# Ledger of designs, part 17: VHH binders against q86uu1r1256to1370

Target 1, 115 residues: q86uu1r1256to1370
Amino acid sequence: SKVCRGYLVKMGGKIKSWKKRWFVFDRLKRTLSYYVDKHETKLKGVIYFQAIEEVYYDHLRSAAKKRFFRFTMVTESPNPALTFCVKTHDRLYYMVAPSAEAMRIWMDVIVTGAE
Key: E = the ipSAE of ESMFold2; O = the ipSAE of OpenDDE; V2 = 0.75 times the mean of E and O plus 0.25 times the DockQ between their complexes.

## First folded at step 14 (VHH)

Design y5 (framework vhh_8fcz_2; at its last look DockQ between E and O 0.32; V2 from the best seeds 0.00; counts 0 for: pae E 12.9 > 2)
Fold by OpenDDE, look of step 14:
Structure y5 (fold): chain B 115 residues (1-115), chain A 125 residues (1-125)
Amino acid sequence: as target 1 above (115 residues)
Amino acid sequence: QVQLVESGGGLVQPGGSLRLSCAASGFTFSDYAMNWVRQPPGKGLEWVSYISSGGDSTTYDDSVEGRFTIIRDNDKKMVYLQMTSLKTEDTAVYYCAKDSYDSSGYYDRGEFDYEGQGTQVTVSS
């Protein structure tokens, strides 16, 4: 699919903030953008595919990180089992999908787009 | 070995001010971003403020924005937290926390590998 749209809950620019945003994956533009809502009127951020380094399940990696770092300041996810990460050159994004299927879809398209 | 030593905590009334200090050693201080974090009574650790390795970028939790100021002195290997307009909810043990990565320009990474013993801040009337 050239374009994928849907809501994800994303950790905000401050650790305590989890906000529902409307995400737009655009293969042609090579961007993952997110907006305040599905009307796509107010852009809140853009992730360029070129900047993406890794996509992984947070509930698996977070447990591992706790063994190596004294403090992990990531606030508790609304749903750890449906939480995945998009690591870019500049930022680590934490995202919660509405379902396991949605999570798999989003992770797949993002990984594929970043390749 | 990495050491961080916090000081400057105390008992103050609401509306008062405190200045916390953190003395760093055992690493190239100027290569790492520094943070202040705090643990309120009965609560988990929460992030308070970030300052980049060079000191040119700072950010704050919404709860302290406009009231707290983070500053660093790379020559002295010190990081400070100037707290003003203190509130009862600011009561906590405050820790200085070293970023895990020396190239971190993004505070949302939220990973720290070292902290000090902490300093108690109590805001009470």
Scores: ipSAE 0.008, ipTM 0.304, lowest interface PAE 8.8, mean pLDDT 85
Fold by ESMFold2, look of step 14:
Structure y5 (fold): chain B 115 residues (1-115), chain A 125 residues (1-125)
Amino acid sequence: as target 1 above (115 residues)
Amino acid sequence: QVQLVESGGGLVQPGGSLRLSCAASGFTFSDYAMNWVRQPPGKGLEWVSYISSGGDSTTYDDSVEGRFTIIRDNDKKMVYLQMTSLKTEDTAVYYCAKDSYDSSGYYDRGEFDYEGQGTQVTVSS
């Protein structure tokens, strides 16, 4: 429960495309960080627990609605049904889990870290 | 209603130049970063370039860095893509795209057309 690691796909910040990143949840450091890959040598970003406001399933179909207008060509989530959101003070992150079980685990882990 | 209208595409030979234009309406243009994206024949959408809302920060895909320049004019609500040293690989439909994830985390309900119809760029002899 102290550390959770795995690949998630996220929408980029500056470059608006879906990117596979290696995520590391670390309760001791109080961070959710992400790297290029599982070797954790190139850090791409850090989400501090205190910045997290909300974690929720993308029930509004925000990613799927973009699919309607050219979603598969512009901003298609690789799996809209497995997409969840991490809202912070300055950014909304869209994450895609590799499975429903992984999605529940990651959402639960991140929610408990933010509390 | 968000509307983006691309123009300026055409047929050019390798090594040639083109300037694409994008006219924006239906939103506060100066509040949003803008992007160019492209769709090569038979492939998915690829990101090309980004420009910040104020125009002071730009980034490019590695494949176009040094050849393409993104420019914006907030008074005219225009974004441009100046392309030089064009290659056959640059053949695609080019779309102007508004940043969809602003600081509020949501876009206006009922708003449509986050991208235009695109403009075709064909680079061939």
Scores: ipSAE 0.000, ipTM 0.151, lowest interface PAE 12.9, mean pLDDT 77
ESMFold2 (binder alone), look of step 14: mean pLDDT 80; pTM 0.809

Design y6 (framework vhh_7uia_1; at its last look DockQ between E and O 0.05; V2 from the best seeds 0.00; counts 0 for: pae E 11.7 > 2, unsure alone 62.7 < 65, placed apart)
Fold by ESMFold2, look of step 14:
Structure y6 (fold): chain B 115 residues (1-115), chain A 125 residues (1-125)
Amino acid sequence: as target 1 above (115 residues)
Amino acid sequence: QLQLVETGGGLVKPGGSLRLSCVVSGFTFSDYAMAWVRQAPGKELEWVSYISSGGDSTTYEDSVKGRFTISTDNAKNTLYLQMSSLKPEDTAVYYCAKDSYDSSGYYDSGEFDYWGQGTQVTVSS
């Protein structure tokens, strides 16, 4: 019944750059949704709890990849120490928390929701 | 009605500074990622810098890293490029561009869908 909201920085899906997104964890809807900003008017994606396989720290610094796609750079994490991963069936999400405490809270919340 | 208008270009000596501005109208500025691109005389378009929607994530081409800073003022619907330590190889027409990603959800339908008219930057002794 509890909802968790906050900004995280994530690697984009189509444009491979680090984007600040407003995340909404909703235990009733069983979703982790993310929006452009806190107004929640422009949905950018949804991660369903049942699709989540694993949540872990980015120990190998896998988020440090460079690629050009058209005119868009794919760059390394702006803060590797605060980067964690949400692995799903079809995608690996890289997320950067604003602090170590926020990272632990988000990882714990997502793991608990995914069961 | 959608417009992107670049200003702030000019003639500058090597080592000098300029600030480019891009005033935007006709769309919600903070909903879209924005970029600066440039075209030097006789050369292809070159990506310069990118800023995420909302303005919190920035990326730079290696040759301008540490010299250029991209930023936004959402209250004024304005994108900036602060250029420092300018070199002759920075001479180009600079364009601001709007990312089409947030409007369609499918980036492969187009990379950037609107461009400004450009502003000339000339770095010469």
Scores: ipSAE 0.000, ipTM 0.120, lowest interface PAE 11.7, mean pLDDT 78
Fold by OpenDDE, look of step 14:
Structure y6 (fold): chain B 115 residues (1-115), chain A 125 residues (1-125)
Amino acid sequence: as target 1 above (115 residues)
Amino acid sequence: QLQLVETGGGLVKPGGSLRLSCVVSGFTFSDYAMAWVRQAPGKELEWVSYISSGGDSTTYEDSVKGRFTISTDNAKNTLYLQMSSLKPEDTAVYYCAKDSYDSSGYYDSGEFDYWGQGTQVTVSS
């Protein structure tokens, strides 16, 4: 399909908290965008396929971190087994899928898109 | 409109106990993870305890482990913090906080977007 949509839990950039975001994979636009919710009205970020260097399972490289922030909790992945990484030129994204099947689908489409 | 109202604070002696309550409205209580945070005089806000939606998982700050217990009553839309063996360093304004996202089919975010007016807890001999 041309487009794949769904929620993933993504680790923040500056603040390493985990946030649920609505992801949109667009093969034609060659972008992976994420929004606040499924209404896709508030764009939070865009990952261009050309910027993607690597996609891999995080449980192979997982680091346990726990930190306290003001009104935020920064912990290790909620589910290491369902955590994968998207490495770009300028940032490493940590993402948690809702299921093993979802993780496989997302990793597959992202890898395919980045090729 | 979302509202969180904390109660139960007060003055207690070291070693004493208090139970804080937080009544929520404007959202389905059981759909969201909740937390207690506190701010001591001259210190930054810190969260103290976290409970997942449904109450299946709880987390505590190291300094309160074994002394504090977080719980919920979904029927009453109320979050609780049972505090025992209180210490002077527990003196702070305590706030209840709502997780930003529901956990329906997903993990708790650990991000909080609403909190109440707070309740003062003072531990002093």
Scores: ipSAE 0.020, ipTM 0.336, lowest interface PAE 5.4, mean pLDDT 85
ESMFold2 (binder alone), look of step 14: mean pLDDT 77; pTM 0.772

## First folded at step 15 (VHH; framework vhh_8fcz_2)

Design z1 (at its last look DockQ between E and O 0.03; V2 from the best seeds 0.00; counts 0 for: pae E 14.1 > 2, unsure alone 64.8 < 65, grease 25.5 > 24.2, placed apart)
Fold by OpenDDE, look of step 15:
Structure z1 (fold): chain B 115 residues (1-115), chain A 125 residues (1-125)
Amino acid sequence: as target 1 above (115 residues)
Amino acid sequence: QVQLVESGGGLVQPGGSLRLSCAASGFTFSDYAMNWVRQPPGKGLEWVSYISSGGDYTTYDDSVEGRFTIIRDNDKKMVYLQMTSLKTEDTAVYYCAKDSYDSSGYYDYGEFDYEGQGTQVTVSS
């Protein structure tokens, strides 16, 4: 499909909180955008496909990453088993999916979009 | 507190040009990437363009690629959007949007702060 939509819980606030956001994957626009809610009225951020370097499960690398959180407070994921990361050139995103199936779908479409 | 003040909007005919300006204050401007976003009538806010904190990287929505140019002046704390070959579908309120976190660290979580009133751009024959 051209577009994939759904809720993910995204880390924000300098690793102080986890916020539920409405994500929109647009294959044609080559963007992953997120909004306050499903009405897509207020855009909060955009991840550009060309900027995506890697998508991976957080539980595989979380310990190593924590060494680099020198400037921010670290908060634990509400569900580590459903947490994945989207690494871009300038940003690292932590996201929690609502289910294992949802996580697989989102990781797949993001990886495919970044190719 | 972060302040963003947009200007430069107006009424233009299709094929025309406009240059939007955004005056920023209340934060270290050169540490943050900047964006332009827009809200067409009856639609949600959509991303238009991005420029890195240093100004050396830019990117655009496909709908405006080749027609719009984003630039910044860190000395003046300004970001601009040069719009050319304007279309009726470009009609919207345009907002300047600051990235939520600076580029001084290893990680940025990429949300926007947009507190300005916006500037109206109307493209009509």
Scores: ipSAE 0.009, ipTM 0.276, lowest interface PAE 8.2, mean pLDDT 85
Fold by ESMFold2, look of step 15:
Structure z1 (fold): chain B 115 residues (1-115), chain A 125 residues (1-125)
Amino acid sequence: as target 1 above (115 residues)
Amino acid sequence: QVQLVESGGGLVQPGGSLRLSCAASGFTFSDYAMNWVRQPPGKGLEWVSYISSGGDYTTYDDSVEGRFTIIRDNDKKMVYLQMTSLKTEDTAVYYCAKDSYDSSGYYDYGEFDYEGQGTQVTVSS
């Protein structure tokens, strides 16, 4: 009951593209980890609760902005209405939930974990 | 080495339709999102459309939403752009483009150079 799992789509770090990742919220470890898929065998990143500054809905549609380099595109969010942000000390994460209810749940668990 | 070969362009009247094709090779196609971009006469490149690696997410520039459909076939390593209700403003050379990250987050920045000629779409009455 202290762990929440599910797929979210996130914007990548260096080259801005949208990637589907399996997220694991772990209240005991105080981490939000993400993996390639639900098998949890290849960790792609960890967001420590203590690094989280803010969790908010992307009401300005910042993830919809596009940038272009060498025929490689940074594309807008595949679903801007379901996009929320997790701001940390080092990075702004853009995440897309599969539904409005899932978005509320994930935002609530992440903000509660960061308190 | 990555190769992307565009085809299916041509001269059409306003309101007409075309389907562009892009044949991909030299990478694990099903691991990458794909894009269409275009270059209108005398202008720079403009993004047109995006499709996720599994094909379950698509997005479009506002100017083509509702008129263009991006489609992929991972078995054939093809991406398509179905264009309908074409306008003179859609006149451009169209290119397909691979995402720089695979589904695992590996960055292959140095493998994709612009080498294709694109496919010319001309909408004129």
Scores: ipSAE 0.000, ipTM 0.151, lowest interface PAE 14.1, mean pLDDT 77
ESMFold2 (binder alone), look of step 15: mean pLDDT 80; pTM 0.811

Design z2 (at its last look DockQ between E and O 0.07; V2 from the best seeds 0.00; counts 0 for: pae E 8.5 > 2, placed apart)
Fold by ESMFold2, look of step 15:
Structure z2 (fold): chain B 115 residues (1-115), chain A 125 residues (1-125)
Amino acid sequence: as target 1 above (115 residues)
Amino acid sequence: QVQLVESGGGLVQPGGSLRLSCAASGFTFSDYAMNWVRQPPGKGLEWVSYIRSGGDSTTYDDSVEGRFTIIRDNDKKMVYLQMTSLKTEDTAVYYCAKDSYDSSGYYDYGEFDYEGQGTQVTVSS
């Protein structure tokens, strides 16, 4: 598959709350981008393949823990069992998949594309 | 108050050149990576180019690599997009985008904001 699209819930960047984003994985463009919604009219961010270092299951349940983080309290994941991480040079993204199968698919697609 | 003002768009022939400018104010410009994004007519937004805060690393969408050059001037708080060998497919509104958060010392940030009105680039005939 050259393109994979779907909703994932991610922890926000500045305001640390869990936000539903429409993700677009594009092997031809070598990007994992995300939008406000499926209409793809408001781009919120881009994760470049070159910046992806690791994709892993959140074994520590780090997203489930409440923390003070800069000026924003980090809230727990809405579904810790379905939370996975994409580590980049600049940022660690926490993402929640809608199912275990979706989590496996997204993690596999992202890892394979980033290699 | 963060402000980004794009300029330099216009009507140009295929194969022509344009230089887009982005004037930044209201933040410590040299602490942030900058991007160009574009919206072709009837389509969603596309990422075009990225430049790191120090200007030492640049990245381009495959469709523009080799034709477009992103440049920054931290002293003048400016970002530019030098566009050459323009094609009709490059027709779009171009936006300058600040990285939402600085890259120094913090993970969990990396969304970008675009605040400007954009600048129209039209490549035809």
Scores: ipSAE 0.012, ipTM 0.387, lowest interface PAE 8.5, mean pLDDT 80
Fold by OpenDDE, look of step 15:
Structure z2 (fold): chain B 115 residues (1-115), chain A 125 residues (1-125)
Amino acid sequence: as target 1 above (115 residues)
Amino acid sequence: QVQLVESGGGLVQPGGSLRLSCAASGFTFSDYAMNWVRQPPGKGLEWVSYIRSGGDSTTYDDSVEGRFTIIRDNDKKMVYLQMTSLKTEDTAVYYCAKDSYDSSGYYDYGEFDYEGQGTQVTVSS
């Protein structure tokens, strides 16, 4: 499909909290955009396909581990088993899919788009 | 098995002092950085202080900088938190936390994989 839409929970860049955002994968525009809600009225960020280096299952997953970035505590993923990463040139995105199937779909389209 | 046992908590008045201790066992203590973290009532876990494996570097949360001091004794496998000028907002369960990795150099992110049972610190007039 040309466009894929749906909710993902992503970890913030500056504030390391998990926020639910509406993601839009657009193959024609070669962008992965995310909005506050499904109405796509307020754009919060754009990931360009050419900036994507890697897409992978979160290898840092651990129920027993606590994480901090520069000594700022980061809350655990809402669902480590459904957490995947999108690494770009300047940022690593942590994203949680609503289901295993959704995760597979999102990872597949993002990887395909980044090729 | 890794064990961390905190002690030294208690009830103190604002402006008071406490010294927390953490006894570590079950791992090569001197290879791992150590942390103090705390959980205030009704709030999530928050980082307080960090000390590298050799004790040569320490870091503090802004809220405790200048008031708290983290120290370790690798021979005794102990880490301490000297708290002074305590405030009501310092009330929390305090935990000693072991870094996950035996490399205690500078890095942008960290993890800890073990923490003790905690010790209650209550600051109240």
Scores: ipSAE 0.024, ipTM 0.349, lowest interface PAE 4.3, mean pLDDT 87
ESMFold2 (binder alone), look of step 15: mean pLDDT 80; pTM 0.819

Design z3 (at its last look DockQ between E and O 0.03; V2 from the best seeds 0.00; counts 0 for: pae E 14.5 > 2, unsure alone 60.3 < 65, placed apart)
Fold by ESMFold2, look of step 15:
Order: structure tokens, then sequence, then C-alpha cells
Structure z3 (fold): chain B 115 residues (1-115), chain A 125 residues (1-125)
């Protein structure tokens, strides 16, 4: 299919905590966009396919690291076993899928679309 | 406004158990991740545990994994920390904290809200 949609939990860019975002993969636009929620009214970011270098399972458990700073919490992934990474030219995205099957689907869709 | 009221602390011997409670009000409780943090005597705040708004995902600091259990009751707007096999190192004031994230992914602030008095846990012979 040309479009894949669903919720993933991702590490925030500016504020380092885990956020639930509605992701939209669009083969025609060649983008992976994410929104506040499924109503798609507030765009939070766009990942262009040409910027994607790798998609991989977080086998190093790098998202399992927790930090405190000034009472602002930057915590480990809520589910490290379901965490995968999308590496782009200038940022590493950590994403948590709702299930193992969803993780495999998203990883396959993103890697195939970015080729 | 947000209010968090901790209770259930006390004096116990090493190896003992306690259950801490946190009563929450002033926000949509079921939409937020909740945390326990603690402050040992003469030290800064340490994160202890987190529970996701849906309740299926929990995380713990390595020092308490297997001994502490975080639980939430969204209907009663309560968070609990079941503590077992307590050690002298667990002595601290314990605070519950509202995470700055809700289920929509927007902050209402960039920091924890934990303005309750805390509850003292003292583990001593």
Amino acid sequence: as target 1 above (115 residues)
Amino acid sequence: QVQLVESGGGLVQPGGSLRLSCAASGFTFSSYWMNWVRQPPGKGLEWVSRIYSGGSSTTYDDSVEGRFTIIRDNDKKMVYLQMTSLKTEDTAVYYCAKDSYDSSGYYDSGEFDYEGQGTQVTVSS
C-alpha cells in the first residue's frame, strides 16, 4: 500500500522524554510525517525518505538509559524490546511500537520505502 | 491546580515492607505517566519508578527492581508504590510526580509536578 498509519511512541527532539505520535508513511510524498494525534491537524515533524540512512532494532539498548536533570526526567524506553531506530543524516529517532508485529511492519515499510 | 498527596511512610526494619499511596487531583489523571522519586538524607532527587498512563508499562531504577512495584488506579486517581525487602539505602522522602507528558504528546510544562509534602520512609535497625 501507498500509505501506512499508526501510533508509535518516540523520544522527543527538544525535550528528551517519550511521546506518543501518530505516524503517517506516504510513498507518493516520500515522507514519514508525525502528528499530535490521529486527527492529523497538528504536524510535529517530517522525515524525508532521502534523509533516512538506516532502520534497525535497538540491540544495544541505547534507549534504555535514564537521566535526571533539574527534576525534568529523560527516561528509558517504556518498552526496550519493542524499540527500533531510524537514523537520518542529522538525527537518530527512537521509536517504540505497540507490539512485535507492529514493529516488524513499520521497520519493513520504512526500510523498503527509503530504498 | 495539580495536587499530589503522598502517604504511607514510616519506620521499618531492614527486610520490611511498606505501601506508599499518592492521591492526585486537578488534572486528567488517566492521561499522564506517573512517577515516584525520592530524596535520601543530604542527597539530591533520585528517580525510582514510572508507570505509563495505560498501566501496562512500568520501569524501575536498577536498585529497586524486583523489590518495588508501582501500581495505578485511574478510577480512584491513585498511584501506589509497594515496597518489599527494604534496605537502609531506601531511607528517603518519597514524592509522587506527574510526568510532563500526556497521551496527546504535549507538555503542560517541561518538568515534573511533585508539590506534595512527600512521605518519609526510614529503614533502620
Scores: ipSAE 0.000, ipTM 0.135, lowest interface PAE 14.5, mean pLDDT 78
Fold by OpenDDE, look of step 15:
Structure z3 (fold): chain B 115 residues (1-115), chain A 125 residues (1-125)
Amino acid sequence: as target 1 above (115 residues)
Amino acid sequence: QVQLVESGGGLVQPGGSLRLSCAASGFTFSSYWMNWVRQPPGKGLEWVSRIYSGGSSTTYDDSVEGRFTIIRDNDKKMVYLQMTSLKTEDTAVYYCAKDSYDSSGYYDSGEFDYEGQGTQVTVSS
């Protein structure tokens, strides 16, 4: 499909907290955008397909470890088994899907979009 | 506190031009990527354009590539969007949006934390 929508929980950038966001995959625009909620009235960020390098499971469970990085705090993933990573040129995104099936779908569409 | 104030919107005919301005204050302007986003009637917010903190890099949505130009003046703490060859589908409220994180950091987040109140752009014959 041209567009895929749904909730994912992503780890913040500077503040390493986990936030539930509404994600919109747009194949034509080659963007993965996320909003505060499904009404898409508050855009919070955009991931460009061209910037995506890798998509993979969080096998090392790096997001499950609490640690301080500089002045930021990294907190544990709310669900390590459903956590996957989107690596871009500029940032590593940690994302939690609501189900195993959802995770597979999102990873597939993001990988396909990045090709 | 962070403030972003957009201006320059208006009513124009298809093929016309407009120049939007955004006045920024309350943060180290020259350290952040700045963006323009827009909300067409009945639709959600969509990204339009982005400019690097130093102004050396710009990106555009495919729908506006070649027609819109984003520029910034760090001395004046201003961001501009020069719009040309305007189309009816460009009708929207346009917002200036600040990236969440300092560009001198480890990464470019592509995430926004503040936007202004917007300026209305209407393209109609």
Scores: ipSAE 0.005, ipTM 0.251, lowest interface PAE 10.7, mean pLDDT 86
ESMFold2 (binder alone), look of step 15: mean pLDDT 77; pTM 0.792

Design z4 (at its last look DockQ between E and O 0.40; V2 from the best seeds 0.00; counts 0 for: pae E 12.0 > 2)
Fold by ESMFold2, look of step 15:
Structure z4 (fold): chain B 115 residues (1-115), chain A 123 residues (1-123)
Amino acid sequence: as target 1 above (115 residues)
Amino acid sequence: QVQLVESGGGLVQPGGSLRLSCAASGFTFSDYAMNWVRQPPGKGLEWVSYISSGGDSTTYDDSVEGRFTIIRDNDKKMVYLQMTSLKTEDTAVYYCAKDSYESGYDYGEFDYEGQGTQVTVSS
């Protein structure tokens, strides 16, 4: 009830590709942490609740990006309908949930944690 | 080869102080932010603290804010964790971790390589 765990696919930090990470929301620690896998032996990053500014659905990106955007080695979301964003002070996280229900749950717990 | 060697752990009474050290080699130390993470007995890894590549920006987990201070010395390629007002809940193996990205706006993920250093806060 105070902890939510599961796999989400997120855009990587250094190499901009979609990576599966094991996320752990912990209301007692006030962190959203993510690990390489479910064994939680290799921490890859932490999102502190206080740093979270906004959580929102990723509306389909404008199709007009070609004229104003430098091309990078970044792929579009594998499932835009299941993609949500967590905006923090210094980084925008893009996450893809495995289902609409999972997306609703994760967005709800993260929004509540940032409250 | 990136190497991070932690030291300075030990047995301390509650309320005591301890200073952890991390010696870095095999990368351009001054280009990277550094972190401390810890693993309490029987638990997974927890983030503790962050320091920017220049040392001008620091961030702490709420559980250690006001008690722990992260410090770096780019000339000596060292990062430290000054710990005060230690609690039994601080008992853990402590690791220093290199940020995956060079300094800038897009802070990344952790890389940690060392064996860590044991801190035990005994009642």
Scores: ipSAE 0.007, ipTM 0.285, lowest interface PAE 9.6, mean pLDDT 79
Fold by OpenDDE, look of step 17:
Structure z4 (fold): chain B 115 residues (1-115), chain A 123 residues (1-123)
Amino acid sequence: as target 1 above (115 residues)
Amino acid sequence: QVQLVESGGGLVQPGGSLRLSCAASGFTFSDYAMNWVRQPPGKGLEWVSYISSGGDSTTYDDSVEGRFTIIRDNDKKMVYLQMTSLKTEDTAVYYCAKDSYESGYDYGEFDYEGQGTQVTVSS
């Protein structure tokens, strides 16, 4: 499929809260876009494939340390087991999938798309 | 494993000075920017100061600008916070925080693992 769509919960860039967004992976446009909802009327952000460096499970979070973004405390993931990261040239995205299967699908399409 | 050990806190009067120290180990110190953060009583953690991996760039929160100075010694794997003209509102537990990623990838994310050092400013 040329397009993959679905909800993910991502951590905000400026406000470090977790927000549910509708993601659209488009192989033709070479973009990962996210909207307020599935109607795709209000775009909230775009990740270009060429900007993506890595996609990996969120294994960096440890009970032994506390994480913060500059100026803001990092909140805990709503589901650490379903949390993965998309690292770009200028930003690290934290994503929570609704299921293990969904997480595998999203990580796979993002990795293959970024190649 | 990453270790950060803060020291140098204490009780001082308003207008006084303190110098905090942080001893780092368990990572390539010179590859990471360092920060100081603090937690005032009954409040959340707040960022105080940043220094680049090479020490050539520094940034401060507006509340401490002109009063605090962050410096580092990469040979000793130390980061310091020189505090002057201390105010009662500077009272907090101060923590040394390591940027999560190496220099060149600034995502504005950092970690801390130390116990912190108590700074109390009171007359």
Scores: ipSAE 0.027, ipTM 0.353, lowest interface PAE 5.0, mean pLDDT 86
ESMFold2 (binder alone), look of step 15: mean pLDDT 81; pTM 0.820
OpenDDE, look of step 15: ipSAE 0.019; ipTM 0.282
ESMFold2, look of step 17: ipSAE 0.000; ipTM 0.154
ESMFold2 (binder alone), look of step 17: mean pLDDT 81; pTM 0.824

